# VH-VL binders against N-acetylmuramate alpha-1-phosphate uridylyltransferase (murU), part 11

Target 1, 242 residues: N-acetylmuramate alpha-1-phosphate uridylyltransferase (murU), of Caulobacter vibrioides (q9a2m1)
Amino acid sequence: MSQAPKIAMVLAAGLGTRMRPLTNDRPKALVEVAGKALIDHMLDRLVAASVETAVVNVHYFADLVEAHLRAREAKGLAPRIVISDERVQALETGGGIKHALALLGEGPVFVANIDSIWIEHAGAAVDAVAAAWDPERMDVCLMLASTTESLGFHDTGDVFLSADGLVRFKDAGEIAPLVYVGVHICKPEITADGPDGPFSLLPLWKRLAADGRVCGVAPEGLWMHVGDPQAKLAAEARLAEA

## First folded at step 19 (VH-VL)

Design w1 (from u4 with heavy chain S102D)
Fold by OpenDDE, last read:
Structure w1 (fold): chain C 242 residues (1-242), chain A 119 residues (1-119), chain B 106 residues (1-106)
Amino acid sequence: as target 1 above (242 residues)
Amino acid sequence: EVQLVQSGAEVKKPGESLRISCKGSGYTFTEYYMHWVRQAPGQGLEWMGGINPDSGGTGYNQKFKGRVTISADKSISTAYLQWSSLKASDTAMYYCARDWGDREYFDYWGQGTLVTVSS
Amino acid sequence: AIQLTQSPSSLSASVGDRVTITCSATSYVQYMHWYLQKPGQSPQLLIYDASNRATGVPDRFSGSGSGTDFTLKISRVEAEDVGVYYCQQYHSYPLTFGQGTKVEIK
């Protein structure tokens, strides 16, 4: 079994426009859900999975994000923070990873969107992804959730998952039972041949999936996408019940 | 430059079959899904269905399922919409549209194909 | 199916006026997009994911909203902005459009 990644790319460079007015004076990463910043929710999950270093890309209100993360470190909280500066231009998911390749180093990494919060029902979800990771079989391992057991995600889903763990992306107009919830393990070098500007991981994933190199895991739990104020309130309500 | 070029206007009678086409250029045809959207005279836009031109996988609006077939020939970067038996109610402008991907918005549209079905 | 209702269905404005179009969904929508169909033309992408201007779209156009309520604004309408505006959701199939808002210039 392959060792779990010790480094994570935390994607916090988004504008968070759908989170307005909450993001009028702060980045989405610093919007609090149940009294904790979104980025801290994710960092805590990563630390629990023994991640030692988080590379965080910054763009919108970059200085506030950096200050927050430095304050976190000053309190003695893990992980170690490395800033990937995207102040010039937001590079999206693929572009962000490519831009940060030198910071991410060699080996597989976690990639985490800050807008995903979840309640675990059967162990640590991040650990489940790590446990499923096999660099010989796959270049990407997606954390997935059931569309019927998640909140805030599109009902169309994203993918199918075979018994062997292979991911197939849905065709146009096709309904899939699973949705990508913003956390995965990948070989970051898969982004190296992408364009120099912003680009999405999705076309890359689809190409890799066609070659049988994308796998996934769907741990038990309730995943919530926190992309707008309504979703924030819904997430807080569910967390309060847990 | 991305372009979607559709076949010319069609005048048909009820019961006739028809296939219209949409040719993509300026991008990798197989990497983007293609959709069909119709617009009846003086009406709004209605999504009919889409296709993964690489795999040939399709999905339909239930309203049109069984009445139309969406297909593609990736060797010539062309998507198709076809009827086995046209109805007068099929009279409309038909657009092919490329979706960008993860958020399924249509970033490029064909010029439209007018289909007129009358006895 | 998620139904989208735009308001108003039509409006007439003077050049330079502020125009506001709303789109209300019957249920939660993760992604909302806006299109403009100019007279005699195909629809063209205007706003994607609620608030992002498509390439070449002037900054007088802006989008906002989330959940079930979305808004398209034109800060200073121009003659070239005449046409029918449509919202479109990507949350569930079938993909659906609003009924359209016809914008005319006085």
Scores: ipSAE 0.850, ipTM 0.926, lowest interface PAE 0.5, mean pLDDT 96
Fold by ESMFold2, last read:
Structure w1 (fold): chain C 242 residues (1-242), chain A 119 residues (1-119), chain B 106 residues (1-106)
Amino acid sequence: as target 1 above (242 residues)
Amino acid sequence: EVQLVQSGAEVKKPGESLRISCKGSGYTFTEYYMHWVRQAPGQGLEWMGGINPDSGGTGYNQKFKGRVTISADKSISTAYLQWSSLKASDTAMYYCARDWGDREYFDYWGQGTLVTVSS
Amino acid sequence: AIQLTQSPSSLSASVGDRVTITCSATSYVQYMHWYLQKPGQSPQLLIYDASNRATGVPDRFSGSGSGTDFTLKISRVEAEDVGVYYCQQYHSYPLTFGQGTKVEIK
């Protein structure tokens, strides 16, 4: 029986240039939505799913991210924090995971962006991803949302799901019903053969999907991509209604 | 060195068929999407559609759907744009453009194929 | 379809001038990209995802903005920067381009 991962990689190394001017003096991870930093929104969701350790990569304003996370630990808040230091060079999603392999240990991990906020309509979304995880069937399990119940994501979608939960990435110019919303489970060793330095997970996901090794779930809810200042205000307005 | 090399200029009459080509080199052809973009004389750029050369799956701008066919032969790293019946309004420069498959931007472009349709 | 309006439609600049081009979308777009089409050439990518310079693009080019309003700047124009600049959105199909901004160097 597969167990929910106890370790999460939290991707907080981005420059956040679309979030300017809010990111002129802080990293995107520390931009607040409804009085709470983006990284804290995500960490709280991961803790609710029984994550015990978050490996957080840092680059832009890394000292501020570290100070914030140490203050969180000092207040007695889970999870335990391990820093993956990318101050020398931002490594993108695949490069960041590869760089952190020794910190992530053996076994599957959650991987989470910091810029997704959501309202759950039927149970905990992160738990739904864990419930679908089966390392015999998949190397990656994506958290997905309907394009019609999402804000701040492109309308064209990213993927289709089969009846068995297999992911197919859309073809050129095709409209798909589901978007990836920034949380997944993976075997982090899928990055081991990637280049040293920056690289994206997306080409690796497409190759794995062609082999039937990428699955996903689409929990019911409203997902908001907080990618820019307008999206932050929209997310705050929607949270106030909920 | 990534290159997209297109077939040569064409002069055609209304009602004729035509297929133009775009051959990719310097990269793995099936790992990238290929798109076609038209530029009518003195006009801007207009997206026509694209193809995933690996699967053969296509998507079209509705303006051109049914008027053109996009296809690819991955064994020779070549994408095609085809008309079954040309109109004078099809006179334009046609570019192929490579799409990394993320965020839908075109990182490399062919040199263009000028298609002239006149009676 | 999402329409993109560029301003100005044309301009004339001297070498060393600062150039600013704006692109406004009719609705929210997640991704905006910029291209330069030099005279007699195909378009070439300058900026992707609002602010990232493509490989080999000089640092005098910069991009900014989000949502519906985006800006391309050339800090000090060079003679080789002549041509038509286009913005392009990815949020909805069809993919659309702005109408273009013609930049001439005098």
Scores: ipSAE 0.812, ipTM 0.916, lowest interface PAE 1.1, mean pLDDT 94
Fold by OpenDDE, look of step 19:
Structure w1 (fold): chain C 242 residues (1-242), chain A 119 residues (1-119), chain B 106 residues (1-106)
Amino acid sequence: as target 1 above (242 residues)
Amino acid sequence: EVQLVQSGAEVKKPGESLRISCKGSGYTFTEYYMHWVRQAPGQGLEWMGGINPDSGGTGYNQKFKGRVTISADKSISTAYLQWSSLKASDTAMYYCARDWGDREYFDYWGQGTLVTVSS
Amino acid sequence: AIQLTQSPSSLSASVGDRVTITCSATSYVQYMHWYLQKPGQSPQLLIYDASNRATGVPDRFSGSGSGTDFTLKISRVEAEDVGVYYCQQYHSYPLTFGQGTKVEIK
């Protein structure tokens, strides 16, 4: 019911150490899967969901990421790119959003990492998240996938999803049926009270979830995590079959 | 400074009950999961289970499920591991370990509690 | 359960030597971590997520690998590095450790 965000935070500041040796000379964002850079896979999905601006944080091989994105713009490809410079220090997910608050502006935003590739079965997954978004009811809306049907993610899962869309994070040693696949909508100001420096969104999400302010959606599809060379190959194989 | 302080060594007989403790300090106790890891004499490390101190939710290694109970008292920042009936095979060093939660590595460990069970 | 097998089970090195320890998993592992247990002490985190050094860990320690094969390296072993090294996986429950690699100094 609420309008989908027009701005996205794209998290591309990670070191991608598990992707070595592919990240010895480039950032993870520029590793190609099926002939397309990981960051372009995500940007294309966001553009398809009518995102107009992408705020991209950069750290590891920041100049290469920025050059790539500028080249993309030069080709006339959307979205508009705004760089969030984290060359001094990687700030993790929460710290990155907090650092970019002035760039993100007011209102809800998409947040997307770059290491998830998926095949859609029943419409655009990003649109499903947007459709589920309700700023009166929630502060965060997570894109989720089946723990057992997704590839490359841990088998323990992350969360439970109630019939009314509420998210519960799993307890220690508990197996959950759904995993977070790296895309969500949030009110970015939730990060404003976080510590200075790097911090993860997870503790913040857990607190919000306890207050019933974290929701999720699990659209139909196949999600693949691309966190290492083996996972990359697996993802490419599945894409080739599609 | 983050510290995990465990209760002292225990000498017990088979069939006896026991509860050992792990007190966390220097951090918000309820924001980190706590796990228990066992090390039998001369052996490696074995994960037993963990707890969310905030909710009280627990998960166990199936090998230990039903034989041990993990609990916590968040009011005093303390986690517990308890047996209703000890066996000689329970003789081991027991460690509590803090989990960051997203990648489940143990960044802080208690000093260990030696439990000896013998007739 | 995912089984982790370390190689070697034990080794003896001279101060200054390069040491390599491997950890092989029976199936794919998203996250692998390494610990050092020095004699008479509790385990301590050494490497998290395959390649990240924990706070205070010297740069002579490095981790690498992905999927099913992981490696811990000590570029120049020191006397204080004596102990048992363990890999630990977070991919599925139960969490499991390798059997350990005992490192001694000649």
Scores: ipSAE 0.849, ipTM 0.919, lowest interface PAE 0.5, mean pLDDT 96
Fold by ESMFold2, fold request of step 20:
Structure w1 (fold): chain C 242 residues (1-242), chain A 119 residues (1-119), chain B 106 residues (1-106)
Amino acid sequence: as target 1 above (242 residues)
Amino acid sequence: EVQLVQSGAEVKKPGESLRISCKGSGYTFTEYYMHWVRQAPGQGLEWMGGINPDSGGTGYNQKFKGRVTISADKSISTAYLQWSSLKASDTAMYYCARDWGDREYFDYWGQGTLVTVSS
Amino acid sequence: AIQLTQSPSSLSASVGDRVTITCSATSYVQYMHWYLQKPGQSPQLLIYDASNRATGVPDRFSGSGSGTDFTLKISRVEAEDVGVYYCQQYHSYPLTFGQGTKVEIK
């Protein structure tokens, strides 16, 4: 049967330009929501899903990210941290995974952005993604949310799900009911044939979806994309109400 | 070099049909969405709709739905905007614009096709 | 539809001046982009996703803002910067543009 990944790639290398001025003196990963850094929110969710090792890429304010993560380890907090160094050049999502292939090892991994916050309604959302993972049927499994139950995401959505959980990406000008919320499982070797240097996962996902190799789940909850200072305040307001 | 080359200016009468074209080169045509943007004389920009050339799937600004048809022929890397019955109010500059499908910004634009509809 | 209001509607600047153009949305938008339409030309992308310069755009252009309020700045205008500047949102369909800001250079 399918086993939950024990390794996660955590994408912390972004410039965080929409979060300015909050990111003028720190990386986005260290911007706080309700007193807790974005990267710590995500790491705690991954640990709750039994992740043992996080491979964290770094670029913008890389030394601050590393210092924060080492302080977390010094407190005895899981997971183990491995740094994927992108100081020389930001590699985007696909390039970052390809660059880290040797660190990620064999087998499927979680891949997580640091800028999603959510309130769970029925069970652990990361566990729902792991429960749906089946490497015979899929190369990618996306964590999705309804556009009507999410904040900080565009209202046009990203994808449709079939009854069997297959993903179709929306066409131009089409409204889709679900948005990708920054957590997925993949076979990291899907990036191996990509260009050397920066590239996005999105074109690769679209090709894989055409082959029926991209699936997704939409666990119940309230999903918040913390992409800018207004979104941070909105997320904090919702957390205070919960 | 990415280029979007549009068909030439048109002078038409009300009630006539028209199809204008936009040919993309220097990139993989089916990997990008194509949109049409209208600019009436002396006015700003107005999004009309778009197409995924790979699937043929379209989406329209409701203002133009039923008034125009957007289509593409991926075998010749060409998108089209078509009217079955022109009105004088269709007099405008029409641009095609390329969109990667992420964040929906238009990184390359055609040179524009001026359509003049007068009696 | 989300309406975008630009300020000012027009301005006249001398070479070397700093120019600031604002774009205000009627509701929250996730993505805002900026274009320049030079006289007699098609629009060209300047800034995408609030602050990222498009390829070939000089460093004198910068963008900022989020949510409902966005700004385009030209730190030292040049004669070639003449034209109409437009903001454009992606959060909801239809995609919408601001009404434009005409910049004249003396």
Scores: ipSAE 0.766, ipTM 0.897, lowest interface PAE 1.2, mean pLDDT 93

